VHH binders against Protein HEAT-INDUCED TAS1 TARGET 1 (HTT1). Designs and how they scored, part 31

Target 1, 277 residues: Protein HEAT-INDUCED TAS1 TARGET 1 (HTT1), of Arabidopsis thaliana (Mouse-ear cress) (q8lfw5)
Amino acid sequence: MESLLECFAITDGKCHPDCLKANNEQEDYDACQSAALVAVSLISSARVIFKIDSKYTEYSPQYLVDNVGKEEVEGEMDQPSCQYTVGNLLSYLVENVWTKKEVRQREMDQQRREFTVKDCFEFAFKKGLPRNGHWAHVGCIFPVPPFACQIPRVPMKGEVIEAANVSEALKLGMQQPAAARLHLFSPEFDLVGEGIYDGPSGNETRYVGLRDVLMVEAEKIKGETVFTVQICYKKKTSFVKVSTRSMILPLNGDDESQVTEPACLLVDFCIPRFSIN
Key: E = the ipSAE of ESMFold2; O = the ipSAE of OpenDDE; V2 = 0.75 times the mean of E and O plus 0.25 times the DockQ between their complexes.

## First folded at step 20 (VHH; framework vhh_7sr4_2)

Design x03 (from v03 with N104Q; at its last look DockQ between E and O 0.93; V2 from the best seeds 0.81)
Fold by OpenDDE, look of step 20:
Structure x03 (fold): chain B 277 residues (1-277), chain A 120 residues (1-120)
Amino acid sequence: as target 1 above (277 residues)
Amino acid sequence: EVKLVESGGGLVQPGGSLRLSCAASGFTFSDYRMGWYRQTPGKQRDLVAGIYTGGSTTYGDSVKGRFTISRDNTKNTVYLQMNSLKPEDTAVYYCAAFRYTYPQTWEDYWGQGTQVTVSS
């Protein structure tokens, strides 16, 4: 197993070239991937901040994508197929890599339950996280092999702390980065530039959806608390100032994802809090 | 060398006031959020007050309305005005500096602490 892990580490978690290609060609926002990426980042950062780890460790976001929201099948780990053997490895390769045509990303997406950063934290505290080098890269489209359960995971002890408002969020974000979700409207977000994103401003606005972000700073501008958030949008990472005073109103449309009541642009603040003992 | 030096601690009677100061050196003070934390023996260090780079402030629930955090970037100093002190406020108070830098780097610096004792 150690030799295998070393091999994985050498490849930096890279799997089949088709997975990489698919990931690179992905145009649409993957909420699960986004949540997982934010989660592992915050976990790693928090562990360093609280001196659990001596350095930033790259944990596997794909592990979360692959496992969060799935029902645990009792005894699955005891199945012979879950044992890492040359035979099982070959079987996996033959069945999933060599013989099966590219599983359309769409089919996989239908099977994935949507989860949040909070869900990721909770899962990590229960199951631990493998290092990124010991798991497939984020966006992998191949099924997880049964013997993947034998891959070492770093145990994590802690809890998720949540904030329901800006005041509490300021507390959460003081000593460590915090996760949040941002209501994204177009073209307002696209046009914000160095200004303050304050949500929808006209009749031509379109609701894009909720995006996972990192709260990285706060400031007072004209008496208003403004958060600076790190966001990955359209495959670009940027920092955006977000109004906490602005409230969004329901937009006319049949989209179930639309907020029906006035809400802040930033919602669902949370952090991973690790136990030292 | 990064240094945070706390001052202003001491013994005070219940209902009294203290003003803590933390003088920072060795880093660009204005780029860091500053905080005051307190700790008692055997317990975890808790946030008392924080002030972000842009002046936003946050307070622990137990000190809200009594304590005020402020900063003077020209003096590289953060202050904690503590009014209406209670015996429960007795602790070692620590000054801290925090900064997030992209990508995914977090810096924290801590002072050595100053003792605050509230007793009749």
Scores: ipSAE 0.819, ipTM 0.935, lowest interface PAE 0.5, mean pLDDT 88
Fold by ESMFold2, look of step 20:
Structure x03 (fold): chain B 277 residues (1-277), chain A 120 residues (1-120)
Amino acid sequence: as target 1 above (277 residues)
Amino acid sequence: EVKLVESGGGLVQPGGSLRLSCAASGFTFSDYRMGWYRQTPGKQRDLVAGIYTGGSTTYGDSVKGRFTISRDNTKNTVYLQMNSLKPEDTAVYYCAAFRYTYPQTWEDYWGQGTQVTVSS
């Protein structure tokens, strides 16, 4: 199996040109890719912080994108094409990577279910994760190779720890970055600059949706508790101060009947906690 | 090199008070969040109190209302005021410093701990 892993490394992790073209034509935001990227970042960080990995190790977000929310096919692993062999690898590479393929193969991918950072943690604790170098190149290949189920994964044991409020989120974020999701409103978020993002501010506001963020710092500013979050938005990574004040959010601007209980701009706080003993 | 030096531990009767100090050197103190953790034999270290770079604080459930964390960036020192002490507070108390630096650099430093014993 090590020699097959070296075959993946020989490509230097470079994606097939058609994968690069498809990625460049992708919209700015993909919820599943966002969740997977945040999840592996937090897993890699936690494993170094708590000395499970001796050095920072990158795990594959593409493996999560490809596999979270999908059921295993019984008996599939016994078929000859599912064996992780040099022959099957070469056949797959010739047919799908080294031979130029139409973008239509990517469009024929199965419908993907939306999933969260929490879902990614739970999946990783159940199935483990391959290192980024072992899966990243395969993730650019469409369709997913039939032998993918046999690519080695690092086993991971732990649990997801959630926080229901800001006070609990502050506890979670002391030793490691924590995940959350941010309610984004336009144009307010685009205009925040170095200020505090306070969410919707008028009739011209538009709800963009939820975005995955990392909570990396906290402070009190003018009597208000704020978090500093790291967010990738419109292909740019930014650090934004976010109000933690409870408020009524107009998540559907035309549907007043669906305005729910007061909520914070930041929701769904969680971290991965790995088993130590 | 980096040093975190705890002081102020000792023996105290139930209901008493102690003030722990942690003097820091070897790094830019104001860039780090600071925390107090405690550990009894055979158990993991638990968060007692934390203070972020901007002054936001958090406390473990069992100490909220009784303990207060504070920091003095001019003296590179973090403090833990411990009031209404109980026998269950008996532990080794550790000072810790943490910083996240984009992208994905996490630093942690720990002191060697100070014993706090609460008994009659």
Scores: ipSAE 0.721, ipTM 0.888, lowest interface PAE 1.0, mean pLDDT 79
ESMFold2 (binder alone), look of step 20: mean pLDDT 86; pTM 0.850

Design x04 (from w03 with N104T; at its last look DockQ between E and O 0.71; V2 from the best seeds 0.75)
Fold by ESMFold2, look of step 20:
Parts: structure tokens; C-alpha cells; sequence
Structure x04 (fold): chain B 277 residues (1-277), chain A 120 residues (1-120)
């Protein structure tokens, strides 16, 4: 079955036209796609940095989007339709790819729980990940094939290492990029340019939400640590300097003020740490 | 051609001090974060100290408060001042340089190492 998958992977990497349309219409999965992309980026990087992979190997973010948070069905792997066979692959392709079948609306309406980069790392350590290309050409199309659990995956062993504060985050990010999440406020984030993003600045501030970022550099400015993060926002990837000052964040956006514990603009620092052998 | 050359290792008694230097060439030194790592036989390299391009520093738990990392971008050199040395600090110390390159590339360079031995 490996050779059959390799045959389909030889295509230009273009998905079925309905798959591209469905992907463009999946705005309700933006957080999950973001987390999956960051997670595979960090997994691929860490595996090369620590000599687990001999060369940079891309793993499938779509596999994470499709499978993180889903319960395993007891005995499902033993069903005939769940077997990883040429016949089942061809049936899936005929029904969902080659006949331009539309994704069923009810399956798209069934809300899946959002997940984080940490959740993606934990899933990868439990289940492994397929290489990019194997899942991408099969898994571009919703619904997920019944035989998906049989697609070959690279096993991964390790743990998620988290940082609770700036001092620990500096340690995590020394030898590899670290994941984090950034609290975004409008219009302040759009106005940052070359400056330091300081979060909310007063009247007409609107909370946009959390966004996954890569922490890639750090510097001291007037005695305070400032992280440089890579972020993809509004379809543009940029590098932004972010304050680590603790502050009260107005996260709910309503007119009524609420007091919360002080927090930083960057939260949830983590990296994947792989076991050797 | 990238080159990292460590110096300043040697034998020292417990409680003593050493200063390691790492001379770098073959890259734009100010673009790279620098680190000191150490390794004992049969174990992986552990972070001793790191210094980011903008001067932020980090230290391994066992050396915090005793060791100080610094860099001089005009001399392309990173230093490790090691005070209050303990027998547990005995290891080969490696200089390393790292750079993240968009979109997900990572560069790392390592020196040949210098031996530090702390014994009476």
C-alpha cells in the first residue's frame, strides 16, 4: 500500500477542487489549523535539531486537524471498511475525490472541540504522525476516510515541556523555537510596525483573541525581556516584538469591567522534548 | 566556513574559578544567539548558559548564580565566567551558535569543546 500512496503523492499536491473550496469555507477551524501548523513545524525542527531525524522531515498538520480530540471507536480497526486496502482507498477516492463530491453539511456543522499546540504534541507522542503528503493527498477532503487509522505513522516518544514564566521560557527557547499564544488587541496589534506590542492602550481597544506564535528571539530593553515572535495574522506572516510585562487584560470586550489576575500578553509556552531511542 | 574555538579550560580546585572563551568566525556573529553546553561521558549535552542576540540570558538550574555568560560583538567572542566551581561541573564544555531562519529553518554550529576538571 505504500507504493499506491506514493503514486497519489506524485500529483502536483493539488487537492480536489471541492476540497479547496471546503478548506476555504472552514473559518470555524482557524484556531485548530493554526495550532496544527505550529505543532508540526516545531516537531520537524526539534527532530532535526536533536538528531532524531537525519534531515528535515515534514509531518502532516492536516492529520492533526482531522484527529486531535476525537475518541477512538472500540473495534473500528477490525471493520472491513476501516482496513487499509487498495479497494477501500479506491472506494474513498471515487466517492469523495474523483467525482467531485461535496462535503456533507451536517459533518461540517458537527462542532469539534478546539485544541491547542500542547494538545497536538500530546497527540503526536501518543499516536505518532504521518509524513506530509501521505495524509495531505488523502485527508484534504472531508469526511475523514474510514481507513485513516491504518495510514502509516512515524512513532514519536517524548513529553511536552511547559514554562510558567519568562525566565523559564527563555530556557525553553534557547536551542529550539518555542510555541506560545499571544493575546491580540485591535487596533494596537495592527499598528505595531517596528515597535513593541504592548497590548491594550485604552479607548476603543477590542480583544481579538489568542493566536499561536513561535517564540524565536529575546532581548533586554530597559531591563525588561522582550520576545520576538513569528505570527501569521490576516494572511500575513510577520515578526513582532512583544512586551512581557504583567498586566490586567480586558479579555471579554463588554462595557462592564472585570478584575482578573495579572497576566502577560504571551502565555502557554511549550516545546516538544523527544526521548532518545 | 563557520568556526567556533573554545579556550580557557583546565584543572581547578573546588571553589575556584575559570573563564572560558569562544572565538567565532565565518558568520555574522551579532545575528546568532550563543550558548555554552556541557557533556559528561555517556550523557547528552546540557545547557549551561545562553545569551540571545539582544542580550537576554538564561542558565541551567545547577549553575544559576555561579556562572555568567557574556558576549562581545566587536571581538566575535562569547565568554563563560565560572565561579564557585564544584566537582559536578567537570565536563567537556562546548560553544554553540544558533539562528532561527524564517519560515522554520534552524542553524546550529558547535565547537570542538574544552575540558574543565574540578578536583582536589
Amino acid sequence: as target 1 above (277 residues)
Amino acid sequence: EVKLVESGGGLVQPGGSLRLSCAASGFTFSDYRMGWYRQTPGKQRDLVAGIYTGGSTTYGDSVKGRFTISRDNTKNTVYLQMNSLKPEDTAVYYCAAFRYTYPTSWEDYWGQGTQVTVSS
Scores: ipSAE 0.698, ipTM 0.874, lowest interface PAE 1.1, mean pLDDT 79
Fold by OpenDDE, look of step 20:
Formats: structure tokens, sequence, C-alpha cells
Structure x04 (fold): chain B 277 residues (1-277), chain A 120 residues (1-120)
């Protein structure tokens, strides 16, 4: 197992060239990938801030993508296929890595997965997180091998704290980075530059969806609280100022005919709070 | 050397006012968000008020409307105006400075604390 982990570390979680190619061809991370990336960043940061870790640790976002939302099967780890053996490894390679069918199926399944940063935190607190070097890179298209369950995870104890509004979010973000979700509209987001993103502005606007972001800073501009957020969009990381005064009418995800109450552009604020003991 | 020095604490009657000051040195003050925290023996340290680098402020629920945090970057000083003080506000008050360089660097500095006692 140690030798395996060393190998993973050397490759930095990189797997088959086809996986890398697929990842490189992807124009943007999906919602789950984005959530996972934000989650591991916030977890690592929080652990440093609260002196749990001495340094920022890169935890595996792909681990979250692979496992969050899946039902745990009791005794799965005791299955022969879950043992790391040369035979099992070869079987995995033949069945999953060298066959294109399984890769496509995984992509389809991944697109159907819906989880949030909160879900990621909760999962991490329950199961721990492996280091990024010990798991596949983000965007990996290959199924997780059963013996991956043997990969060591860093245990984490804590809870998710949520904020209901901007005021509470400011409190949460004071000592540690906080997560939020941002309603993205095109082309307004693409054109914002160094200005303030204030949502849709015209008839040609298109709703892109919710994206997970990191809350970086807050400032008062003309009496309005403006958040600076870090966002990964189209595989580019940027800092964007976001209005908290602008309101939108979000549509219910499952029923486009139902309009919900007006909402801020930033919603679903949360942080991971680690237990000291 | 980084230093945060609190002043302005003391004994005050209920309904009275105090103004705490925290003088900072040894770092670029304007790059840090500043906060006031308070702690009583045996309890955790709680946020009283915070001010971000951009000037946005936040307050604990129990002090909202009574306390005001402000900063003067030219003086490297953060202030806490405390009005309508209550016995429940009795605590050691700490000044703190925070800076986070996303995504990997976090700095925090704390003062020695100043005692605030509200009693008749």
Amino acid sequence: as target 1 above (277 residues)
Amino acid sequence: EVKLVESGGGLVQPGGSLRLSCAASGFTFSDYRMGWYRQTPGKQRDLVAGIYTGGSTTYGDSVKGRFTISRDNTKNTVYLQMNSLKPEDTAVYYCAAFRYTYPTSWEDYWGQGTQVTVSS
C-alpha cells in the first residue's frame, strides 16, 4: 500500500492519458466539481487558520465527486474486489480503463449528480479526505476502483455552519473563508471585469446557473455591501465583486413554471467549523 | 514586531459608555481586517464586531445597535464604541487582525486584551 501511495504521489493523481485528454477538453467544471473544489479549499484553509494543520494541504476534490451522494453499502470494504491485489488491479484496468463504454457511462452518471458544498463538508466530516496526490485528479472520467477505499483519509471532526443572509455571512467570513453560491447570468458576468456584478441587465441575458464561490472580502460602496468572491468559471479563476442589493427571481430547478421569492445573487452561505477536540 | 495594544477598558455603570482603542504596529494595517472579540472565564471567545478592509462591518447579535466598530488607517487604529452597556457585556475584550491571501495563506494577530466591567 505504501508503494502504491508513493506512485500516486509521484503522478500527482494523474491517471490514463485519455482521462487527462478528456479533462483538458472539458470547457468548464460541472457543478459537482466546482462544489468539491471549493469545499476542499475551504477545509484546508480552515484547518490552517485554526492551527489543526501547519500548512495548507491539498485534499482531493475528486474524492468528493466520486463519493458524495452515494449510498454506503455495509461490508463493501470486505468484498474481495475491494482488496488491492495485482489481479484486482488488472481487472479494473481491463474493465474500466481500456474500455470506452464505462467511461461514457460515468460521464453520464456524473452529470446527474447533484450535491452542494455543504454536502461536501458533511461528507468530509464523516469519512475524512484523502490527499490530492493519493487520488485521481479533478475531472477524472474513469470509475473509482473498489480498492480505492483502502487509500488513507485524514479524519475530520466538525460541523457545517450556515448563514441565512448577508449579515450573517459577514460574521462567518470574518475568521475563515466562507462558501456561497452565485447566480450566473451571461453575458453580464463575462463583461463585469473590475466592475460590480449585479445580475441580469437586459433582454438578451441568459441564466447559466448557480456556481460555488469563495467569499474573499467585503466592502461598502455607496452604502451597499459588496462581496469580492473567488470563482472558477470556464476553468479560469477570477475575483469578482458582487452586489448584495440586486435581487433576482430564481426558478425552481425541477419546475421552470414555478417562480420562487426574490433572492440575492449570492445564496447558501456556509463554512466548515472544526472541533478543537 | 507585530503588536496590538488595547486601551480604554475599565469599570462602568449599566447604561454607560466606553470606547476601546487598538493600536497596531509591525504590519500593513490597511491590508488586514480587524475585529473585537470578548471572552469570559470558562467560555469561548466570541466575535463582538468586525470590520473588513473595505469597510464593511459586522456585529454580534447581542451588541447590534449598541456597539460601533471603526478604523483609522492613518493611525493604524481600530475602535469600538460601546454604548448602553449591560452587565452581560462584562468580559475581556481582545483586538484581532486577520489577513487571508487566497487560497493558502492566513495570518492572525491578537492583543493582550482589556478588561471591561459593567456593574452598578
Scores: ipSAE 0.817, ipTM 0.935, lowest interface PAE 0.5, mean pLDDT 88
ESMFold2 (binder alone), look of step 20: mean pLDDT 85; pTM 0.847

Design x05 (from w03 with N104L; at its last look DockQ between E and O 0.92; V2 from the best seeds 0.00; counts 0 for: SAP .716 > .668)
Fold by OpenDDE, look of step 20:
Structure x05 (fold): chain B 277 residues (1-277), chain A 120 residues (1-120)
Amino acid sequence: as target 1 above (277 residues)
Amino acid sequence: EVKLVESGGGLVQPGGSLRLSCAASGFTFSDYRMGWYRQTPGKQRDLVAGIYTGGSTTYGDSVKGRFTISRDNTKNTVYLQMNSLKPEDTAVYYCAAFRYTYPLSWEDYWGQGTQVTVSS
């Protein structure tokens, strides 16, 4: 196992070339991937801030993508197929890598599990997180081998702290970066530039969805609290000022994810709070 | 060298007032959010008040309406006006500076603390 882990570390979590190609061709991370990325970043950061770790550690977001929302099967780790053996490794390679012609079959067969940053935190506190180098890269399209359960995880003790409003969010984000979810509308978000993102402004707007962001700063502009958030959108990271006073209205459309009631642009504030013992 | 120096602490009667000051040096003060925290022996350090770079403020629930945090960037100083002090406010008060930088770097600096004692 140690040798395997070393090999993974050397490859920096890179797997099959087709997997990498697929990931590179993806225009944007999906909601789960985005949530996982935000979660592992905030976890790593928080651990450093509170002197649990001496340095920033890259934990595996793909681990969260692969495992969050799955039902736990008791005794699964004790199954013979879950043992790391040369035989099991070869079987996995033959069945999932070498024999299957359609690399994206996983996307078709996999029930899309939706989860949030909060879910990721809770899962991490329960199961721990492996290092990114010991797991597949974000966007991996290959099934996880059964023996992956033997990959070491860093245990984490803590809880999720949530903020219900802007005032609470300000407290929450004071000493560490906080997670939030941002309602994205196009083209308003794309056009905001150095201005303040205040949601939809016209009839020709499209609801993109909720995106996970990091709350990194706050300021008062004309009496309004404005959050600066870090966001990864279309695989580009940017900082955007977001209105906390603006309310979004329902848009006409067939998208089930559209907001049906007035709401703040930023919602679902939370942080991971680690225990020191 | 980064330095945060608290002042203004002391002994005060219940209902009294104190004004804490924290003088910062060794870093670009305006780029940092500033905060006051307090700690009693054997307990965790808790947020009393925070002020972000753009002036947004936040307060612990127990001090809302009584305490006011402010900053003067020209003097590299953050203040905590404490009114209507209670015995429960007795603690060591710490000044702190925080900054986030891309991609995910966090800096924090802390003062040595100043004792505030509220007693009859």
Scores: ipSAE 0.811, ipTM 0.933, lowest interface PAE 0.6, mean pLDDT 88
Fold by ESMFold2, look of step 20:
Structure x05 (fold): chain B 277 residues (1-277), chain A 120 residues (1-120)
Amino acid sequence: as target 1 above (277 residues)
Amino acid sequence: EVKLVESGGGLVQPGGSLRLSCAASGFTFSDYRMGWYRQTPGKQRDLVAGIYTGGSTTYGDSVKGRFTISRDNTKNTVYLQMNSLKPEDTAVYYCAAFRYTYPLSWEDYWGQGTQVTVSS
C-alpha cells in the first residue's frame, strides 16, 4: 500500500486531471471552501491551545467541503463499495486518477449547498474530522470516493459558542482566535492599507459581500475597539484592522431608499469550545 | 526563563476588596495579552478578566462591574482590582499571558496561582 499511496503525491493531491481542471476554474471566492478553511484552522488551534492535541494537528478542510450539509443515506456505510479497502482504493485510483475520464464537474458543483463556519463546527462535533494527510490522499472535490465515509476520523466533542456583540466577542477571542464574517465594500477595502477599515465612504461604494475572517487581536484607538482580522481576499492573506462602530450599511449597493438597520462590519462571531473529558 | 508571579491574595470579608498583581519576566511583555483566570476545586478554570495588547478589556459575567484589570507595560505587571467580593469569588486566581503569531502560532504561560478566600 506504501507505493500506491505515493501516487497521490505525484498527482499533487488533486486525484484526477478533471479535478485539477475544476479547481483551476473555481471562482475567485468559494464560500464553502472559505468556511471550511477557517473552521479547520480554529479547530486545530483550539485543540492544541486547550491541550486536547499534544501537537498542532491539521484536519481536513476538504472533508468539510465534501460532506457538510449532505443528507446521510441509511445503510450506505455497509455497502461493499463504501469499505476502506485496498481493492476499493485501487478501483478509485484507476477510474479517477490514473485513467483520463471526462466528468461534468460543473453539474456536480451546482449540487453543493452553502454552509457557514458554524455549520462546520457543528458537523465536526457530530461526525469528527480526518487528519489532513489521510483525506488528502483520497479526497477530491469530485468525484468523492464511495468509501469516503469510512476514512478514519478523530472524534470531537464540544459546542459552538457565539457572541452577539463586541463585548462578548472580546471574551471569546481572549484565549483563541475567533471566527467572524466581515462586510466588504469596494474600493474601500482594497485601499485600506495599514489603516483602519471603516466600511463604505462614498457614492462609488459597492457591496462585495460577507467574508470569513479570523479575529486575532484587539485594541482601543481613540476610545473605540478595533479588531485585527486575518482575511483571505483575492487569493491573498492579509491582516486588517476593522472598526467595530455600529453604522448604516448599504448592503444592497447604492440604493439609499431601502430601509436598513444599523449593523457592525463584523458579524457572526463564534468559536469551537471543546469538552474536557 | 519565563516567570509569572502572582501576589496580593488572601482572606477577606464579603464586600471587601483585594488587589492582585502579576509580575512578568522572560518575554516581551507588551506583545502578550494578559488574563486572570480562577479555579475552584472540581471545576475548570474560568476567565475572570483579560486585557489585550492594545488595552481592550473583557470580563467574565459574574465579575463585570466589580473587577477591573489593568496593565503597566513599563513595570511588566498586570493587576486585578477586586471590589465588592462575594463568597462565590473564592478560588485560586491564575495570571496568564498569551501571544498569537502568524500563521496561528500560539504561546501561553501561566503563573502558580494565588488563593483568594471570601468568608466571614
Scores: ipSAE 0.712, ipTM 0.883, lowest interface PAE 1.1, mean pLDDT 79
ESMFold2 (binder alone), look of step 20: mean pLDDT 86; pTM 0.851

Design x06 (from w03 with T101V; at its last look DockQ between E and O 0.89; V2 from the best seeds 0.80)
Fold by ESMFold2, look of step 20:
Structure x06 (fold): chain B 277 residues (1-277), chain A 120 residues (1-120)
Amino acid sequence: as target 1 above (277 residues)
Amino acid sequence: EVKLVESGGGLVQPGGSLRLSCAASGFTFSDYRMGWYRQTPGKQRDLVAGIYTGGSTTYGDSVKGRFTISRDNTKNTVYLQMNSLKPEDTAVYYCAAFRYVYPNSWEDYWGQGTQVTVSS
């Protein structure tokens, strides 16, 4: 069954597991793919850092995209076509991966849901994750097989650790990378270069939304903490220094959001913490 | 060869002070964040203090306000000033160095530790 599981990784060049190719195969930013990619990166890193895995092991981001947030239906898994067998796997591959993708595309698109990196960690701790070669590549537009809940997964035990402020975020990121989300404004983000991204600065500012980032370093500039984050934006991975000062952000553009409490450009800090016992 | 050498540990009275040093060699010191961790028998290592490459610091809750971490990139050395020491601070203190390596890779190095004992 191991060799047949690797058939998910061997596709007709229509899928790619990294940020650049996945973005190239889709016209729009996909928040679910972004969250899943960040989540598996942090899981793989933490498991090596804390010696849960003996070597860097890649886990499937597409499994997260396909399964996080979906409700389980009692009795559905008991049907013969839902069993994880060589025959059912091969039939799925023939019908949906190698021959019949266009009919299924609309069904896959309609199943898209919003979830966060935190949701991915919680899912992984509850359900486990298959290794990357045991599930479809990220960005694959194929229906989820009926036997998805029965494929082999690496069990994972741990918890999500969050930080409410910069001081706690610095603790989270000392020994492992941390996830966060960045409020992104155009054109300011495009213009930051080697400087510090300080958010909106003018009348022609457009709010792009939240983007998942990896917090990878920190420095103190004139008494303030500045984080360096890794971000994939407009199909390019880059490193950006981000201000942590509190400010009024013109989010979504509604009138009431302009007069609420100050906020930070970076929010939703978290890491996975695995049980070592 | 990467090497982290702790010094400055020893026996001290409650309420006293001690300064730990960690001399680093075998890597570009300014590229690494540095930390002090401590371990008592039967427990895992806990973060005491950390300092990022650009000087931002963080502390464990039990030592905040009493301990201060600092680094000197010209001497490739990180320090831990420990004030108002308590018996609960008794542990082996380890120096550690960490670096992010793109893409999503992390390096870690550890010293051999120095004993700190706080007792009357």
Scores: ipSAE 0.735, ipTM 0.892, lowest interface PAE 1.0, mean pLDDT 80
Fold by OpenDDE, look of step 20:
Structure x06 (fold): chain B 277 residues (1-277), chain A 120 residues (1-120)
Amino acid sequence: as target 1 above (277 residues)
Amino acid sequence: EVKLVESGGGLVQPGGSLRLSCAASGFTFSDYRMGWYRQTPGKQRDLVAGIYTGGSTTYGDSVKGRFTISRDNTKNTVYLQMNSLKPEDTAVYYCAAFRYVYPNSWEDYWGQGTQVTVSS
């Protein structure tokens, strides 16, 4: 196992060229990946801040993608197929890498699980996280081998702290970066530039959906608290100032994902809080 | 060298007032959010007040309405006005500076602390 882990580390978690290609060609937003990436970033940062780790550690977002939301099967680790053996490794390679022609078979066969940054934190506290070098890169399209359960995880003790409003969010984000979710509307978000994003403004607006963001700063502008958030949108990372006073209303249309009640643009503030003992 | 130096602490009677100051040096003060924290022996360090770079403020629940945090970027100083002090406010008060550094880093600096004692 150690030798295998070393090999993974050398490859920086890169598994198959087709995984990388698929990931690079992905056009659609993957909420799970986004949540996982935000989560591992905040976890690593928080651990440094609170002197649990001496330096920033790259934890595996793909581990979260692969495992969050799955039902736990008791005794799964004790199954013969879950043992790391040469035989099991070869079987995995033959069945999933060498034999299968459809590279995206995983996407077709796997029930998509939706989870949040909060879910990621909770899962990490329960199961720990492996280092990124010991797991597949984020966006891997190949099934996880059964013996992956034997990959070492860093245990984590802590809890998720949530903020219910802007005031609480300000406290939450004071000492460490905080996660949030942002309601995105187009083209308003696309046009915000250096201004303040304040949601939909016209009849031709389209609801894009919720996006995971990092709350990285706050300021008062004309008496209003404005959050600066880091967001990855359309494969570009940017910083955007977001109104905390603006409320969004349901849009016309049949999209079930649209907001049905007035809400703030930023919601679901949370951080990982680690125990020091 | 980054340095945060607290001052203004001391002994005060209940109902009294103190003003803490924290002088910062060695970094671009205006780029950092500043905070006051307090700690008693054997307990965790808790947020008393915070002020973001743009002036937004936040307070611990126990001090809301009594304490006021402010900053003067021209003097690289953050202040904590403490009014209506209570014995429960007795603690070592720490000044701190925080900044997010893209893409995933966080900087934090802390002072050595100043003792505040509220006692009759």
Scores: ipSAE 0.797, ipTM 0.926, lowest interface PAE 0.6, mean pLDDT 88
ESMFold2 (binder alone), look of step 20: mean pLDDT 86; pTM 0.854

